# Designs tried in a protein design chat: VH-VL binders against q9xer9r771to912. Part 1

No score or structure here was measured in a lab: all are predicted.

Target 1, 142 residues: q9xer9r771to912
Amino acid sequence: EAAISRDAFEGMLETLSRTRESIGRATRLAIDCAKYGLASEVVELLIRKLESESHFHRKVDLFFLVDSITQHSHSQKGIAGASYVPTVQAALPRLLGAAAPPGTGASDNRRKCLKVLKLWLERKVFPESLLRRYIDDIRASG
Below, numbering starts at 1 at the first letter of every chain, in headers, positions and changes, except where a header shows other numbers; antibody chains aren't numbered by Kabat.
F, E and O are the ipSAE of ESMFold2-Fast, ESMFold2 and OpenDDE, as the mean of both directions, binder to target and target to binder. V2 is 0.75 times the mean of E and O plus 0.25 times the DockQ between their complexes.
[cut] marks letters that were taken out.

## First folded at step 1 (VH-VL)

Design G01 (framework fv_ogalvibart)
Fold by ESMFold2-Fast, scan of step 1:
Structure G01 (fold): chain C 142 residues (1-142), chain A 121 residues (1-121), chain B 107 residues (1-107)
Amino acid sequence: as target 1 above (142 residues)
Amino acid sequence: QVQLVESGGGVVQPGRSLRLSCAASGFTFSSYGMHWVRQAPGKGLEWVAVISYDGSNKYYADSVTGRFTISRDNSKNTLYLQMNSLRAEDTAVYYCAKDLDYNPETGFDYWGQGTLVTVSS
Amino acid sequence: DIQMTQSPSTLSASVGDRVTITCRASQSISSWLAWFQQKPGKAPKLLIYDASSLESGVPSRFSGSGSGTEFTLTISSLQPDDFATYYCQQYNSYPLTFGQGTKVEIK
C-alpha cells in the first residue's frame, strides 16, 4: 500500500547511513513509492529533509541516497521507477544547494557532491550542459 | 590500486593480548567502514568486527564481544584490532576488509592478504 | 543471527560445465548478498555484490541471481582458473554471516 510504503521510506531516512545496505533498502522503498505514483512526494521529502538537516555528514548520506534512486531509475526506462530521473533533474538546484552548501565547513560536502555529478556525467544520467553548469557552480563556491 | 596490508600476527599464549594493524592505500580510507574477518585453519570465514568511517560506531561478533576492540586512525590510514584474553579458538588468519559503504566512485569490497594468529600453550 | 546455508558442500565438474551453487538465508536479506572466490593460500576475492552485480574485472561467465532467502551463483562455462572454494555472505544486518563454502573440484 501507498501509505505503508511512504511511512517505511520516511522511517528509513531517520536511520539512513552510507552503507550499501542502508542506501539500497531506502532505494527499494523509493522505487516502491513510485509504483504508487509517489515519486514527486519522495523527492520533495528528500529536499525538505536535506534542507532541515544540521549535520553535514548526514546531508552527504541523503545525497548518496538521491544518487542511488536516480541511477536505479535511469536503468529502468519505461516503468514506474523511471519517473525519478525527470523529477530529480527538476529538483537538482534545491538538492545540491542543501547537500553542498557554501562555506568552509562544507568543503567535504562539495567534494563528495562533485564526485556524484562527475559519475552522472560519465554515465549520461542527465544532460551534459546541465551537469557541467552545476559542477562549475559548486567549484566556484569553494 | 586498492591495497590492504595486515601485520602484527604471531604466536601468543592463552590469556594474553595481541594488536593487529591494517595499512590501507589506494582509496579514501576515511570514507569507508572497515572490517576484520578471520578464518581458522581448514575452516570457513567468520566475521569479527566492523568500525564506521568516522570511528563512531562499532559492532562485534558475539564470540569476541568484551575481549576485542576495533579502532582506526584516519590520519594514518590504519585499522587496528586489539585482541585481549586470547583463547585457542581465536587461532586463525585475520583479514582486514573494506566495507561496501556506498561510494559512487569505487563501490567494491577488498581484502588484505591476512596475518596468522596462533594461540597455543 | 541470520544463518547462511550453501549447497552443495563439494561439487565435482569438468571444464566447460555449467555450475550452480545455491545459498539460503534463514530470513529475508533482500538483495544484500555477496559471492566470494577463495583459492588455497589466498585472500577471498569479491565476484558479485548486491546478489547480481558483477564486480569489475570478473569474467562474465559468473552471474548471480535471487532475492529474499534463495540465491544462486552460476558459472556458465567452467574454466581451469575457477576451481576454488566459493562463499556467500549476507550484509543485510549485523553480525555479518557467511555460508559454509562450496568447494568446486575437477572431475
Scores: ipSAE 0.021, ipTM 0.518, lowest interface PAE 4.4, mean pLDDT 85

Design G02 (framework fv_ogalvibart)
Fold by ESMFold2-Fast, scan of step 1:
Structure G02 (fold): chain C 142 residues (1-142), chain A 121 residues (1-121), chain B 107 residues (1-107)
Amino acid sequence: as target 1 above (142 residues)
Amino acid sequence: QVQLVESGGGVVQPGRSLRLSCAASGFTFSSYAMHWVRQAPGKGLEWVAVISYDGSNKYYADSVTGRFTISRDNSKNTLYLQMNSLRAEDTAVYYCARGDEYAPDNYFDYWGQGTLVTVSS
Amino acid sequence: DIQMTQSPSTLSASVGDRVTITCRASQSISSWLAWFQQKPGKAPKLLIYDASSLESGVPSRFSGSGSGTEFTLTISSLQPDDFATYYCQQYNSYPLTFGQGTKVEIK
């Protein structure tokens, strides 16, 4: 069910860890939500969680989940499976602003987000000009 | 300044147990995955184990699986390695190292000085 | 497991020389490779991460390059402090693995 999938995903965010297993399970739940047309709601939940998160390491965990969902969506065929690519693209300014904030305390966050952006560049997940702009922006923030 | 200080090494007989500690300071310990890496005398580096930032997830090298247990106490900024059923092949300097558990970011930016474990009869 | 092989295992050089150490992975690791320096009796020290990114505080004479399966560490003008053993490490997948090391010794 749509509601069940959404609630399961939101609950998973509370216990999300940087392990491949944790991120993989959360990714699977996000893909299930897309099948019910809830991709935009899932991305909005991720934005809200990122913006409210006080621990910088948790912000990285959440952004790695964004990466996992995006990569899985990019490799899928069909509208439902591919819903996250355009939704995440539109949300990138908010996602990156929260995950890789400016300032010396967030240098590790920026480094890790840069790795993800470079991977997206290599795999052609988003337009090159867009990704290069964000890479330059994050580098300038330090 | 970031510091990692290992302790607990020594000489032990095969089949016995030893517990290593690593005291961390100068950074938010609870935000980082931590690793144990060892180096046998005159040999290269071998990764041993990792523990996630919150202690919920652990992964081990095949050579130590079932014998070693990694753990941490974030309230004390301390990492542990419980070593059971020790073998002569476990003789090495054991380093604790700061890293990240997610595969694309698992390099070690800070290392402790190491503690020597000698397993001999 | 991903096997990391360094070449050469031992290198003799003089101060001022350009030194190149190669690291080869048994399968593609993208750019997920770090280089470490270890001096006798000391813990390893990070020099390079993400194949080519210089760690803060490391002299600019050190540089890294490569992607996929072939990587190089270059010291543009060898200094007395650079006589040490160098290790590459992949972090593309678990278990994390290191090269066997390259000892840079005085000629």
Scores: ipSAE 0.018, ipTM 0.588, lowest interface PAE 5.2, mean pLDDT 87

Design G03 (framework fv_ogalvibart)
Fold by ESMFold2-Fast, scan of step 1:
Structure G03 (fold): chain C 142 residues (1-142), chain A 122 residues (1-122), chain B 107 residues (1-107)
Amino acid sequence: as target 1 above (142 residues)
Amino acid sequence: QVQLVESGGGVVQPGRSLRLSCAASGFTFSSYGMHWVRQAPGKGLEWVAVISYDGSNKYYADSVTGRFTISRDNSKNTLYLQMNSLRAEDTAVYYCAKDTSEYQPDAHFDYWGQGTLVTVSS
Amino acid sequence: DIQMTQSPSTLSASVGDRVTITCRASQSISSWLAWFQQKPGKAPKLLIYDASSLESGVPSRFSGSGSGTEFTLTISSLQPDDFATYYCQQYNSYPLTFGQGTKVEIK
């Protein structure tokens, strides 16, 4: 059951698109993985995919998936649902570093990642001081 | 303050066309997905269409696919619904609705306009 | 398409009552469900998203629960402002679909 969920999620990353349905399906697979204690493995798959992705547009799609998983996890009070919030928090430096790289060529990536960070700030998904630090870091990277 | 104001409704004959507009203010229009939702007199809500923040993704209800076209002009903060080949069953109040997500649509709505009535009758 | 069915279609209640409305999906929608309130002559208002998350500015007497195919909206102590029609909406997949509505009216 666990291997099936993991393989399905990994396969979904290859065809992930910037649509609600695509991101929604991948999010549901990630939540299913959490039931089997695989939240950390799912986040590591996302980090590896983001770091290896050559197309900046694809990096944004992957980060939107991170947002979807994180917000779904934040809204749940159960063990499985709550597992992504601390796992994503620990992974934020690597996730943001890959999704919103420095330099003028990645200005659109940084703008879109900043939108997500502002939503997390407003919805109190992660500690305010942590989010403000990342927002400042990304703004300075232009 | 977030405001959505629909216009363009009216009485039209079956088979004709009508274009609805929704003027948005009080938020960064270009950052949000937008929806059209309708409600026939005395009936429930029916989702019609969605358009992503940049116009690259669009989806429609089966009942309107091929007849209605959703579009937006981010420079004018305006959402549109072009309605072709209108049928009596399209008679409804049409609401403009803002998606809750600041990137792609999460497909539920935090602000709605007041609605504009479209009556399709012979 | 995913069909959403609400129960009951109409209920009569008094101020102070605990009101429960149920919504059933024809297939699993995980937690991708929102609840809306609509008063006569007005546009709908978002109450709850992701099955159980309370929208900012919505009174705490409103709560949502459920996952998969069975969902519930509860109003713990009905107020005069709460007499309205309530709709559930799935956003698991397109096309988006609403329940037929539940009218909460004065007893």
Scores: ipSAE 0.016, ipTM 0.521, lowest interface PAE 7.2, mean pLDDT 87

Design G10 (framework fv_ogalvibart)
Fold by ESMFold2-Fast, scan of step 1:
Structure G10 (fold): chain C 142 residues (1-142), chain A 123 residues (1-123), chain B 107 residues (1-107)
Amino acid sequence: as target 1 above (142 residues)
Amino acid sequence: QVQLVESGGGVVQPGRSLRLSCAASGFTFSSYGMHWVRQAPGKGLEWVAVISYDGSNKYYADSVTGRFTISRDNSKNTLYLQMNSLRAEDTAVYYCAKDEGYSGYDWGYFDYWGQGTLVTVSS
Amino acid sequence: DIQMTQSPSTLSASVGDRVTITCRASQSISSWLAWFQQKPGKAPKLLIYDASSLESGVPSRFSGSGSGTEFTLTISSLQPDDFATYYCQQYNSYPLTFGQGTKVEIK
């Protein structure tokens, strides 16, 4: 069920860690949600969690999940690709603003988000001009 | 601990078929992309194939496209390589390798390798 | 396909030496390069990813540098355990490709 898939994904976010196992499981749940037309809702849940998260390391974990969902959707194409790639693209300003905040305490966040953006650039996940703009913005906030 | 154990290698005549298996343990197999990489005797490493974490995406080296099929059974934590129409040039140690990727999509480099299984294609 | 070329193909060195291995890509791969160590009869072992990031558990005497088309692996003070063949590998695009290998052998 759609509601069950959404609730499972939301619950997974509470215990998300930066392990490949944790992120992979959450990614699978997100892909299942796309089959029920819930990609925008999943991305909105990620935005809300990122914006409300107080721990900088948790923000990185959540952004790595965004990367995982995006990369899997881009490589898979189909329904997940058609749903998540454009939805994440539209959400990038909010996702990056929360995941890579300005300030001296967030230098690790910015470096890790830059690594993801550079990977997206190399693998042509999003338009080059858009990714270059975000890379420049994050570098300028250091 | 992470372990990858290949099996199914042996001596086979040109034109025949062979199936390799890789038994995985110590990690959540269903969350990672998996690769096959081979090494001919005295030669370097050659990437053969990749399969996504859920088995839906596959990609092959041109040298094996149309002859080899990569597959996986996540319920058994096992990776397979079905090798058809074998050639002398396919003689190599075959390694299964775990993708490093944390994203449910392959990153394309390997944090763990199996011990390898030797395939010899000889008349 | 992206062709990876290593230099030198063989290198003779003594314990305590600083050794450098070069890897060149036929086109730009940004920083999407890994280095592996392989000992005779054994599987390769990951040393470095993203051109310069040291894999967990790998000794700090190993370091990587470079971007674009030219990359180097450096061993700052060669140990007996370091006599092996080293491979670079690009993961900028499929198919994944390796260099031909550099054998580091005892003088």
Scores: ipSAE 0.016, ipTM 0.536, lowest interface PAE 7.1, mean pLDDT 86

Design G11 (framework fv_ogalvibart)
Fold by ESMFold2-Fast, scan of step 1:
Structure G11 (fold): chain C 142 residues (1-142), chain A 122 residues (1-122), chain B 107 residues (1-107)
Amino acid sequence: as target 1 above (142 residues)
Amino acid sequence: QVQLVESGGGVVQPGRSLRLSCAASGFTFSSYAMHWVRQAPGKGLEWVAVISYDGSNKYYADSVTGRFTISRDNSKNTLYLQMNSLRAEDTAVYYCARDSDYGDYEWYFDLWGQGTLVTVSS
Amino acid sequence: DIQMTQSPSTLSASVGDRVTITCRASQSISSWLAWFQQKPGKAPKLLIYDASSLESGVPSRFSGSGSGTEFTLTISSLQPDDFATYYCQQYNSYPLTFGQGTKVEIK
């Protein structure tokens, strides 16, 4: 059931850690959700969680999950790729604004988000001009 | 203590094979992409190869493509470079190097091993 | 491939001097450039990443600047420990490429 899968994904976000096992499990569930037309709901859950998260290290963990979902989807192409790649692209301003906030206290967040953006640029996940704009914006905020 | 230690270098004849190892300690090896970088005697640095944190992605310099194979064993915290069909121009100190943070790549190196010398004579 | 060219190849300097090393990329690399220091018989050491970010533990006399195709490493007051070879490295795209190196020698 779609609703149950969505609730399971939302619950998984509460216990998400930076381990490959944790991120991999959440990624697999997100990919499965896309097969049932839930990609937009998954991305909206990630946006809301990122925007409400108070711990900066948790914001990085959530953004690494966004990266994992996006790259798995891009490499597979299929239904998940068709759904997540454009949906994440449209959500990037909100995702990056929450994950890589301005100010000296968030320098580690910005560095880690820049790493992800550089990887996306290298693997041609999103348009080069768009990614370079976000990279420059994040660099300027530090 | 965060450390990388290379081994396996030596003198070898052209056309032969050699396998280098790099033992990692003091950090979560399985979370980092790893690189091999070499330096011929008296020359500059040359990037050789990279392997992703889980071993699923690999890239090589054109000079070694088809001859060298990068691999890793996360259960042993060890990086490898299998070097086949060695040539005189492969003579160099080989360094293993850690990609700068968690995840796939950052493309610069924040931790280096001491290096192991490979001499291809003839 | 992106070609990295350093200048000068060698410079002679005295303790207390301000030293400037330049690195030029054959195409724009934004700010994806690192600087390394290497002493004879030793592995390279990271000094600066993202063109201008100082690596933890590196003395503040080292600084980097630049973007696009031209980059600079500056040592504001050269110390005896700074006589070494310096390399720039781009990480805009594979293959990763280094400059040929700049040797800073005692005058």
Scores: ipSAE 0.015, ipTM 0.569, lowest interface PAE 5.8, mean pLDDT 87

Design I01 (framework fv_iscalimab)
Fold by ESMFold2-Fast, scan of step 1:
Structure I01 (fold): chain C 142 residues (1-142), chain A 122 residues (1-122), chain B 112 residues (1-112)
Amino acid sequence: as target 1 above (142 residues)
Amino acid sequence: QVQLVESGGGVVQPGRSLRLSCAASGFTFSSYGMHWVRQAPGKGLEWVAVISYDGSNKYHADSVKGRFTISRDNSKITLYLQMNSLRTEDTAVYYCAKDSEDYTPGEAFDIWGQGTLVTVSS
Amino acid sequence: DIVMTQSPLSLTVTPGEPASISCRSSQSLLHSNGYNYLDWYLQKPGQSPQVLISLGSNRASGVPDRFSGSGSGTDFTLKISRVEAEDVGVYYCMQALQTPLTFGPGTKVDIR
């Protein structure tokens, strides 16, 4: 069964750091999960982890992992692992709501999420109108 | 607003020690990794060392390993470079630089200090 | 260690003319996340280095659009569409994919 890949990814999240090695390893595990048709489950796991995370800096680490998975998937269109682009697109409101919450305590989170959204815009990862809307929404949350 | 100010440079004889400081302001110092980069007179940039946001992880270039030690004091908002067993080839302007993030979409060094000159001369 | 090289090492341009600088890495800088971890820095005479471009093509805040970065993997280019007097200085590429971080040797840009 695909349980081994899923368990490995879940375990990786517990020790996730924002080093390129840590995020790269977690990204490869997420791509392995997609080969077993588990992309939606991986994204749901990331949403739940983000929503339950109490440390704002950890929320940023998790969102950087979302970026890494998305970018890898975008570059791998037409092969196994390309499934994350539409799955993440559908999940963006929940992912951004958790990673860049409103309020004064989350200004750094919003700034870092804005950097990611601007790069997605530049690299044409998602539709321009969608990304511009999210950028405006995050800016407005002050 | 965001600033890094180096101090502690000067003229020292080979074999002596010197400690450089870098005072940060205008950002949450404890959230970012910090680097030292040096530049010998008329030469290019050479990366020296990095320290993680919490001080738990450090890396030093092979050219200074065993002689230099990077450290930080988050309560004093200050980065340090302890330089032991100095050699004439260590003569350089030493810059501290703020890391954006290890993974971050962005520049590795978004803010640089003004530099402090270290001259190792007999 | 990843070795960085630049070409040319020195160039002189007439004001208003374009300039192009090449940067090559001994190993691919393309991470599994799809980003190229290559920065461009400018050091003006007597000043500290400043960031120009990150991730191969992302202009830093306040950098004029006449500066552009392109490339992927091991081959990168910095272009200045119309060189101005304030652009004089040494341009460095740097890989940020892994430690130790490594700089290219620098390209000195002068005005004629």
Scores: ipSAE 0.126, ipTM 0.690, lowest interface PAE 3.3, mean pLDDT 87

Design I02 (framework fv_iscalimab)
Fold by ESMFold2-Fast, scan of step 1:
Structure I02 (fold): chain C 142 residues (1-142), chain A 121 residues (1-121), chain B 112 residues (1-112)
Amino acid sequence: as target 1 above (142 residues)
Amino acid sequence: QVQLVESGGGVVQPGRSLRLSCAASGFTFSSYGMHWVRQAPGKGLEWVAVISYDGSNKYHADSVKGRFTISRDNSKITLYLQMNSLRTEDTAVYYCARDTEYEPDSGMDVWGQGTLVTVSS
Amino acid sequence: DIVMTQSPLSLTVTPGEPASISCRSSQSLLHSNGYNYLDWYLQKPGQSPQVLISLGSNRASGVPDRFSGSGSGTDFTLKISRVEAEDVGVYYCMQALQTPLTFGPGTKVDIR
């Protein structure tokens, strides 16, 4: 059931940590949500959580979850979950704006987001020109 | 209890094939990258291969590239190493190891006990 | 491939005395993200390897504080402030900056 999957995913975000186990569990729930056509809702939940999060380390954890979902989706080639690639692409300005904010307190966030963007570039997850633009923008902001 | 158990080792002739298995328990296998590392008798550690948590990315050491293939079956909670065209120099104890946190993408925090592969005529 | 070297290759220590092991890489292990992708492992006799230190200086869970890692770029050091009998084994450094991952040759630590 869609509602149950969505609620499970939202609950998982409250206890999300930077372990591969935590991120993997949340990724599996996101893939389950996609089976019910909820990929856009999942991405919107992630945007909302990122924008409301007060702790910069938690923003990194959430962005790593975005990375996990996106790379899993990219590897699926047109089956359930593959919808996250275009959905995340459309959401990148909001996701990156929240995860890699400007300012001296967010230098670690910017470094970690840059690492993810470089991995996406290397693995051809999104168009090269778009990723290079985001990389340059983040470098310019700090 | 977090545990990795290797199996499939044995004595095999040069040019033949062998498949190693690594059975995981006590953790969410599908959330972790996995490595194969080998150790020739009386020698040091040599990294062999790595596979991402979902199986989408794989990397092999040059000495085994084209001959060995790492794979996983998350539904069976098992890691594999398919070893083709075996050479005497492949004789070693083969360990499977679990990668650590999502970041950094380094470190092997849980290791199996190893399985011995002897390639001899 | 990045080549890893260790010095000394063998070390005998009196219990309670300090020990120091050096690790060098043929290429800088300092990534643009600010991390040194160097880990330290211990293999006790007849046992599987176990992780001690990750990312140059981060002690693994359950590892005693007498173990410390330091260094940056190409030169790294593992220190044991007071060697205990249970610390006997072979110590390996490993780079994880790029594939293939490469181990040093190992340093065998014995006690009198």
Scores: ipSAE 0.024, ipTM 0.521, lowest interface PAE 4.2, mean pLDDT 86

Design I03 (framework fv_iscalimab)
Fold by ESMFold2-Fast, scan of step 1:
Structure I03 (fold): chain C 142 residues (1-142), chain A 124 residues (1-124), chain B 112 residues (1-112)
Amino acid sequence: as target 1 above (142 residues)
Amino acid sequence: QVQLVESGGGVVQPGRSLRLSCAASGFTFSSYGMHWVRQAPGKGLEWVAVISYDGSNKYHADSVKGRFTISRDNSKITLYLQMNSLRTEDTAVYYCAKGDLEYNPETGDYFDYWGQGTLVTVSS
Amino acid sequence: DIVMTQSPLSLTVTPGEPASISCRSSQSLLHSNGYNYLDWYLQKPGQSPQVLISLGSNRASGVPDRFSGSGSGTDFTLKISRVEAEDVGVYYCMQALQTPLTFGPGTKVDIR
């Protein structure tokens, strides 16, 4: 069921850790949600959690989950699971603004987000011009 | 160069305790997860435990859960395995291994460096 | 728990000839990020294990190009294009997708 998958995903965000196991389980739930047309709702939940999160390490965990969902969706071109690529693309300013904030305390966040953006560039997940602009923006913020 | 040096092994009676140490050098210890892997005489490799880079997350194999505890001291650049209630089936060479169980968008977790191992013999 | 199996369990190779080892997992090791979380290790007699291949096919630093890893999901292969005396030992595959990490039973490679 859609509602059960969405609730399970929201609950997973509360206990999300950086382990491959934790991110993998949350990714599978996100993909199940997409099959019911809930990709935009899932991305909005991720944005809200990222924006409300106080701990910078948890912001990285959430962004790594975004990466996992996005790369899985990219590999599923032309299928329901592929719906995360355009949805995440539209959300990138809000996702990156929350995950890689400016300031001296967030240098590790910016470094880790840059690594993800460079990987997306190499793998052609999003338009090159868009990714290069975000890379430049993050570098300029500290 | 990366080096991992185990110590603390020896002969111990069943029911007793033993603490293993692994001294690391040649890499930023506080940035990587660390594992313990053991090998009983003439047998294959068996994963024992992992600890995250900051010590906040730990996982133990069911066979040792409740008896063994993995820990680390990043200021001393040292990994530990506290072994309580030792059993004869815990007899093995214990290896320290560098690896990160944390998600890495570019690379996976693997044991890129292993120590020499330290022998633990549980016998009367 | 993910169960790992290997075939053959023992292999004797004429020097200079190729060798092939199979590894199978009870469930897919392909993560959503596109990587197969399968690694290959070699344990030479009297020595600590050493990494050969990570993430299914990525040769570790310092490992000769005669070693190669292939496969995806549940079926993986380690190939040695020409076996040398220094390659004698036990080869283990390991899944690193989830805890507990699990090793295959090992494949013993000997020279004729």
Scores: ipSAE 0.260, ipTM 0.573, lowest interface PAE 1.8, mean pLDDT 87

